# Ledger of designs, part 6: VH-VL binders against Protein RTF1 homolog (VIP5)

Target 1, 136 residues: Protein RTF1 homolog (VIP5), of Arabidopsis thaliana (Mouse-ear cress) (q9c950r261to396)
Amino acid sequence: VPTFEDVKEVTIRRSKLAKWLMEPFFEELIVGCFVRVGIGRSKSGPIYRLCWVKNVDATDPDKTYKLENKTTHKYLNVVWGNETSAARWQMAMISDGHPLEEEYRQWIREVERTNGRMPTKQDISEKKEAIQRTNS

## First folded at step 14 (VH-VL)

Design r1 (from q6 with heavy chain D99K)
Fold by ESMFold2 at other seeds, look of step 15:
Structure r1 (fold): chain C 136 residues (1-136), chain A 122 residues (1-122), chain B 111 residues (1-111)
Amino acid sequence: as target 1 above (136 residues)
Amino acid sequence: QVQLVQSGGGLVQPGGSLRLSCAASGFTVSSNYMSWVRQAPGKGLEWVSVIYDEGDTYYGDSVKGRFTISRDNAKNTVYLQLNSLRAEDTAMYYCAREKVGDYRYYYGFDVWGQGTLVTVSS
Amino acid sequence: DIQLTQSPSSVSVSVGERVTIDCKSSQSVLYDSYNWLNWYQQKPGQAPQLLIYWASTRESGVPDRFSGSGSGTDFTLTISSLQAEDAAVYYCQQYYSYPLTFGQGTKLEIK
C-alpha cells in the first residue's frame, strides 16, 4: 500500500500542469499521477479530493477554458475509489497545494470501501523517477 | 439553449408555506449545483440554499430549519419549500446554476431563472 | 460569515467615462492561489449575470471593458469606457465558503 509520502511525491500541482500543458510528454507523464480536485466548499473554504489520473481527454476542441494564462481543451479523467467514480475535470479545478494527510486517509478509505485499485509502490517509484527526469 | 423557468410564488400569510419550482432545459439539474438566491424589494442579494450534484445541501442561517431545497430528476426541476414564512422572507426568489456538468468546473452562478415573487403579509 | 462591503453605493457617470467599484471582504478569500471573489451585473428588472470570477477572469461573452483586480480582502471592478447598456447594479460575491455572501450592491447610473 503506498504511503502518504509516496503519494505526495507523485501528486501534480496546477502550476505544473500549466507548465507542462503543451509538452509532447504531457499525457504520458501525468497519467498515473495524483491530483487534488476541488469538489466544492464548506464553512472552512474550498474542499479537495485526492484523485488518481487515468487519462487526458481532449476529444472536444470546442470545450475550451482558461488555465492560468493559457487556453486549453484538455481535461483530466480521474478516479476516487473505483472506476464508477471516473469523472472528467478541468485542470483549473486542480489545487496548486500539496496533499494533506487527511485527504490521503480519505482516499485509502474510499478505495477500501469500493474495493478499488491502487498503484503499487513500484508504480509510484517509476512515476517519481519520470517526474524527476522531467524536472532536471 | 440553457434556461431556468421558475413558477410558484404569490401572496401568503405569516406562518404559511409555499413551494417554488425551477424547471431546467438544455442541461440536467442532477449534474449541476443548483442554488436559490433572494432579493428583498429594493435591496441586495442573499444566498439561500444549494443542492449539489451528489445530493448534499447547505442553507443560509436565516432560513435553516424552515426552508428545504430538493429536486425531482425525472422532471429536471429544483424546488424550494418555504415553511414558517415571516414578513422578512418577502423577496424575489431566483434559482441559479453553477456550471458543473459533464466537464466538471464551478466558478459561480452562470445561469439564472427569471425570478418568482413571494410576498408575506397579514 | 464573510461580510462584503462595496463602495460607492451609487455612482452617476457619462458614457465613455471610466468607473471603479470597490469591494472589501471581512476575511481573506485568497486560497490556493485563487481569489474566490465574483462580480455580477443586474440590469433593471432582470436577474443578475456573472461578469467576473476568481477576481479577474471574465466570463465568456463579457466585453473586455470590464476588468477585475485585487487580492485577499480588497477588490475592484473597473469599466474602462461606459456604454449606456452598462446602467445596472453591480454586486461582488465571495465564492469561498458557506454561507455564500454578496456585497450590498453599487448602482451605476448613466448621466
Scores: ipSAE 0.762, ipTM 0.903, lowest interface PAE 0.8, mean pLDDT 91
Fold by ESMFold2, look of step 14:
Structure r1 (fold): chain C 136 residues (1-136), chain A 122 residues (1-122), chain B 111 residues (1-111)
Amino acid sequence: as target 1 above (136 residues)
Amino acid sequence: QVQLVQSGGGLVQPGGSLRLSCAASGFTVSSNYMSWVRQAPGKGLEWVSVIYDEGDTYYGDSVKGRFTISRDNAKNTVYLQLNSLRAEDTAMYYCAREKVGDYRYYYGFDVWGQGTLVTVSS
Amino acid sequence: DIQLTQSPSSVSVSVGERVTIDCKSSQSVLYDSYNWLNWYQQKPGQAPQLLIYWASTRESGVPDRFSGSGSGTDFTLTISSLQAEDAAVYYCQQYYSYPLTFGQGTKLEIK
């Protein structure tokens, strides 16, 4: 079971998605990472879920939207618990903040509740190295 | 064609009850955030209530405990039950969508119904 | 709760002129690098329509003459070349937290 710190290190912020959007490595790198997805608001402000990226969907070129100062039709298919939660999100709805420990605990509980899959510590280590190589 | 068609308004005495209906076409209410927003005659807009795609609800302080938002997914319809009505509840009531859908995002109220007038008077 | 105060409460201007409408929030709505503030237009006898979201992004189909600016607590809607069809009441709205709240409105009349 990966720790909160393990997951935090492979959580990609909106600004990084926008920066890497056009790179040839984008789709391969982002799959298997985490993102914080905005899912509405509460009395305390915006609510986010820590979601696991399953793939990048760019199959409908007419579904364009603004991501920071760019226009794209790329969407992230993400999972919160298991595949029944799979949903296609605009990257504009991804947080530019770091994950909260409570968001990690909620993710763990939802995966357990739904008998979903989660990455191993080894999967996380490999993704961390891939991110590090990309930042160099 | 995406639209919201409202019904169920009218004249009601203080302390009375009324149910407003908001029927959607061109999209599924249970896949979106659906709200009620009201406007007293000659006044501004006041958000009243929301129901989320997953069923969570929130209410404005002036209506909490008296109003209930609900939906019937089979009829693709959102309801607002108005109980314990007061003169200050007199308003045009709009239902509104905050689009989420299959290409998920939410920017604000992008679809509005035509409005339904509720008058609370002796 | 977040209170929004608009100014002016009404304005009468001529076609072709520039008009600005201000919205002041009782607390910052800047979060996660977004300003969680919208602008709506309500023409006489009609439901409101979304113009601007995230303070400065135009909704699809909204003419370029509408623009939004500002950050944190101070926001402005600008109409750069007023047309007769722009006569309406304009509302700012925060969508940062519940309860969602609107400004009191600004009535724009054509002189």
Scores: ipSAE 0.763, ipTM 0.905, lowest interface PAE 0.7, mean pLDDT 92

Design r2 (from q6 with heavy chain D53S)
Fold by ESMFold2 at other seeds, look of step 15:
Structure r2 (fold): chain C 136 residues (1-136), chain A 122 residues (1-122), chain B 111 residues (1-111)
Amino acid sequence: as target 1 above (136 residues)
Amino acid sequence: QVQLVQSGGGLVQPGGSLRLSCAASGFTVSSNYMSWVRQAPGKGLEWVSVIYSEGDTYYGDSVKGRFTISRDNAKNTVYLQLNSLRAEDTAMYYCAREDVGDYRYYYGFDVWGQGTLVTVSS
Amino acid sequence: DIQLTQSPSSVSVSVGERVTIDCKSSQSVLYDSYNWLNWYQQKPGQAPQLLIYWASTRESGVPDRFSGSGSGTDFTLTISSLQAEDAAVYYCQQYYSYPLTFGQGTKLEIK
């Protein structure tokens, strides 16, 4: 079971998504990583869920939006728990902040509740290396 | 094609109740966040309540405990139950959408109903 | 709760002029590198219409003459080269936390 620290190291911020958006390695790198998805707000401000990226969807070229002054029609298909929670999000709705431990605990509980899948520690180690290789 | 059609307003005595309806066309209510916003005559806008696609609800302080937001997915309709009405609840009530849909994002209230007037008077 | 104060409360100007409307928030709405502040236009007898979100991003279909600026607590809506159809009440709205709140409105009239 990956720890909070393991997941945190492979959680991709909005600014990184925008930086890598046009690179040929983008989908290969991002699939299997985590993102914090903005899902609304509370009395204390915006709330996020820590979600696992399953694929990049670009199938509707008319669904164009701005991501940090770039234009794209790429969306992240993510899960929170199991595949029945799959949802397609604009990358503009991904947080540029770091995950919170409570968000990790909520993700763990939802995976358990739904009998969902998790990445292995090895999967995460490989993503961490891929991320480090692309930073410059 | 995308629109919100409201009904259920009218004149009611203080302490009375009304149920407002907001029927959606061109999108599904259960895939979006739906809000009520009211505007007293000659006054500004006041957010009243929201229901999330997952069913979570939130309320403004002035209506908490008296109003209930709900929906009927089969009828593609959002409701606002107004109880224990007071004179200060007199307003035009709007329903509004935050576009969360299948291509998920939320920027603000992008679709509004035509409004229904609620008058609370003795 | 976050209070929003707009200024001026009303303004009367001629077609072609530049108009600015200010909105001051009682606390910062800057979070996660976004300013969670929207602008709406409400024409007489109509429901409000979203103009600007995240302080400065124009909603689809909104003319280029509308622009938003500011950060944290101080925000401005600018209409460059006012048109007759821009006569309306303009509201800022914080989109940061519940309860969502609006400014009191700024009535824009054409001379």
Scores: ipSAE 0.781, ipTM 0.910, lowest interface PAE 0.7, mean pLDDT 92
Fold by ESMFold2, look of step 14:
Structure r2 (fold): chain C 136 residues (1-136), chain A 122 residues (1-122), chain B 111 residues (1-111)
Amino acid sequence: as target 1 above (136 residues)
Amino acid sequence: QVQLVQSGGGLVQPGGSLRLSCAASGFTVSSNYMSWVRQAPGKGLEWVSVIYSEGDTYYGDSVKGRFTISRDNAKNTVYLQLNSLRAEDTAMYYCAREDVGDYRYYYGFDVWGQGTLVTVSS
Amino acid sequence: DIQLTQSPSSVSVSVGERVTIDCKSSQSVLYDSYNWLNWYQQKPGQAPQLLIYWASTRESGVPDRFSGSGSGTDFTLTISSLQAEDAAVYYCQQYYSYPLTFGQGTKLEIK
């Protein structure tokens, strides 16, 4: 079971998505990472979920949007618990903040509730190393 | 073509009830966040309620406990049940979409119905 | 609740002029590097239409003469070269937290 620190280290922020958007390694790097997805709001402000990236969809070039100062038609397909929660999101809706421990606990509870799949610690270690190489 | 068509308004006495309907075409209501927004005659806009694609609901303080938002996915229709109506509920009621559908985002209300007038008068 | 106050309440101007509408929020709506504030246009007899989201991003199909600016608590909608069809009531709206709230509106009339 990955720890909060394990997941935090492979959580990609909006600014990094925008930075890497046009790189040849983008899709391979981002799949298997986590993102904080804005899912609405509460009385105290925007609500985020810590979601696992399953693939990048770019199949409809007419679905363009702005991501920071760039235009793209790439979307993230993510899951929160299991595959029944799969959803496609604009990267503009991904947080530029760091995950909260409560968001991690909510993710763990939802995976358990739905008997969903998690990345292994080895999967995360490989992603962590890939992210570190791209930052260097 | 994306469209919201509303019905169900009218004149009602204080304490009465009405059910407003908002039928969608060109998109699926259950895949989007759907809201009701009202405008009293000569006044500004007031958000009333929302139903999320996941089914969660939220209400404005002035209507909580009296109004209920719901939907019928088979009819692709959102409803607002107005109970215990008061004179201050007199308004044009709009349904509106936040486009969360198959390409999820929520920037604001991008599609609006034509409005349905509700008049509460003794 | 977040209260939004617009100024002016109304303005009457000629075609071709520049118009500025202000919106003041009772608390900051800057979060996660976004300003969670929208602008809507409501023409006479019509439902509102989204013009600007995240304070400064134009909705698809909105003419370039409409621009939004500001951050935190102070926001501005500018119409740089007014046209006759711009006669409407303009509303700011925060979408940061529930309850969602609108400004009281600014009525723009053409002389």
Scores: ipSAE 0.755, ipTM 0.899, lowest interface PAE 0.8, mean pLDDT 91

## First folded at step 16 (VH-VL)

Design aa3 (from q6 with heavy chain Y106W)
Fold by ESMFold2, look of step 17:
Structure aa3 (fold): chain C 136 residues (1-136), chain A 122 residues (1-122), chain B 111 residues (1-111)
Amino acid sequence: as target 1 above (136 residues)
Amino acid sequence: QVQLVQSGGGLVQPGGSLRLSCAASGFTVSSNYMSWVRQAPGKGLEWVSVIYDEGDTYYGDSVKGRFTISRDNAKNTVYLQLNSLRAEDTAMYYCAREDVGDYRYWYGFDVWGQGTLVTVSS
Amino acid sequence: DIQLTQSPSSVSVSVGERVTIDCKSSQSVLYDSYNWLNWYQQKPGQAPQLLIYWASTRESGVPDRFSGSGSGTDFTLTISSLQAEDAAVYYCQQYYSYPLTFGQGTKLEIK
C-alpha cells in the first residue's frame, strides 16, 4: 500500500501539467500519476479529491479550453476509488497545491469501500524516477 | 439543443406550498450540478439551492428548512419544493446548470431556464 | 458569507463609449492561484448569461469588447466600445464558497 509520501511524490500540480502539455512524453508521464481535482465547494472554500490518472483523452478537438495561456482539448480521465467513479476533467480544474493527508486518507477509504485498485510501490517508484528525470 | 424548461409557478397564499419543475434536454441532470436562483421583482439575484451529481444538497440561509431541492433521473428533471411560503419568497425562480457532466468543469452557471414566477399573496 | 458590492448602481452612456463596473468582495476570493469571481449579463426580459469566469476569462461566444480584471477583493468589468444590445443589468458573483452570492447589480442604459 503506498504511503501518503509515496503518493505526494507522484501528484502533479496544475502548473506542471501546463508546462508539459505539449511535450511528446506528456501522456506516458501523466498516466498513473495523481492529481487533486476540484469537485465543488463548502462554506470554507473549494474541496479537492486526490484522484488517480487513468488516461489522457483528446478525442474531441472541438472541446477546447484554456490552461495557463495555452489552448488544449486534452482532458484527464481520473478515478477515485474504482472504475465506476471514472470522470473526465479539464486540467484547469486541477489544483496547483500539494495533497493533504486527509485527502490521502479519504482516497484510501474509498478504494477499500469499492474494492478498487491502487498503484504498487514499484509503480510509484518508476513514476517518481520519471518525474525527477523530466524536472532536470 | 441544450435546454432547461421550467414549470409549476403561480399565485399562492402565505403558508402555502408549491413545487417548481425544471426539465432538461440535451444533457442529464444527474451528471451535473444543478441550482436554483431567484430574483424578487426589481431586485438582484439570490442563490437558493444546489444539488450535486452525487446527490449532495446545499441551501441558502433564507430558505433552509422550508425548501427542498430534488431530482427525478428518469424524467431528467430537477424540482424545488417550496413550503411555508412568505410574501418575501415572491420572485422569478430560475434553474441553472453549473457543470457539463461528460467534460467536467464548474466555472459558473452556463445554462439557465426561462424562469418561473411565484407570487405569494393573500 | 462573502458580500459583493458593485459600483456604480446605474450608468447611462452613449454607443461607442467605454464603461467600467467595479465589484468589491468583503473577503479575498483568490485561492489556488485563481480568482473565483464571475460576471453575468441579464438583458431585459431574459435570464442571466455568464460573461466572464475566473475574473478575466471570457465565456465562449462573448465578444472581446468585454473584459474582466482585478484580484483578491477588487474586480472590474470593462466594456470597451458599447453597442445598443449591451443594455442590461450586470452582476458579479463569487463561487468560492457557500452560500454563493451576487453583487446587487449595475444597470447599464445606452442613451
Scores: ipSAE 0.802, ipTM 0.912, lowest interface PAE 0.7, mean pLDDT 92
Fold by ESMFold2 at other seeds, look of step 17:
Structure aa3 (fold): chain C 136 residues (1-136), chain A 122 residues (1-122), chain B 111 residues (1-111)
Amino acid sequence: as target 1 above (136 residues)
Amino acid sequence: QVQLVQSGGGLVQPGGSLRLSCAASGFTVSSNYMSWVRQAPGKGLEWVSVIYDEGDTYYGDSVKGRFTISRDNAKNTVYLQLNSLRAEDTAMYYCAREDVGDYRYWYGFDVWGQGTLVTVSS
Amino acid sequence: DIQLTQSPSSVSVSVGERVTIDCKSSQSVLYDSYNWLNWYQQKPGQAPQLLIYWASTRESGVPDRFSGSGSGTDFTLTISSLQAEDAAVYYCQQYYSYPLTFGQGTKLEIK
């Protein structure tokens, strides 16, 4: 089971998504990573979920939005728990912050509750290296 | 094509009840965040309540315990049940959408109904 | 609750002039590198319409003459070349936390 630190190292922030958006490696890199998705707000401010990126959807070129100072029609299909939670999100709704340990625990709990799948430690290790390579 | 059509307002005595309706077309209410916002005559806007796509609800302090937001997904309609009405509840009531839909985001109220007047008077 | 205070309460300006409307929040709405503040326009007899979100991003179809600025607690809506159809009441709104709250409004009249 990947640890919180394992997941944190492969969680991509909004600013990185915006930076890599137009790179040819973008889709290959981001699939299999995690993102913090803004899912609404509470009395204490915005609420985020730690979600696993399944794929990048760019099939509707008319669905454009602003991401930082750029315009894109790319969306992230993400999963929280299992495939019944699959949802398509604007990258503008991805947090630029680091994951919280409570968000990781909620993700673990939801995967267990739904008999979902999660990346192996090997999957995480390979993704960490890919991210480090692109940050150089 | 995207519309919110409101109904159910009117005159009511203090302590009375009404149910406001907000029927959506061109999108599904269960895939969006739906709110009620009211405006007393000659006054500003006051947020009243919200229902989330997953069913969570929140209320403004002035209406907690008296008002209930709900929806009927089969009719694509949001409701606001107003109970124990007071003169201070006299207002134009708007329903409004925060667009979450299939292309999920939530920036603010992008679609509004035209409003329904509720008058609470003895 | 987060209180929003707008100034001025009312302003009367001529077509072509520049007008500014200020909104001050009792608490910072800067979070996660976004300012969680919107601006709405409400013309007489109509529902409000979203103009600006995240303090400075124009909603689709909003003319370039509308711009938003500011951060944290202090925000400004600017109309750079006023048109007759801009006569309305303008509201700021925080969407950071519940309860959602609006400023008291600023009435813009055309001379």
Scores: ipSAE 0.800, ipTM 0.913, lowest interface PAE 0.7, mean pLDDT 92

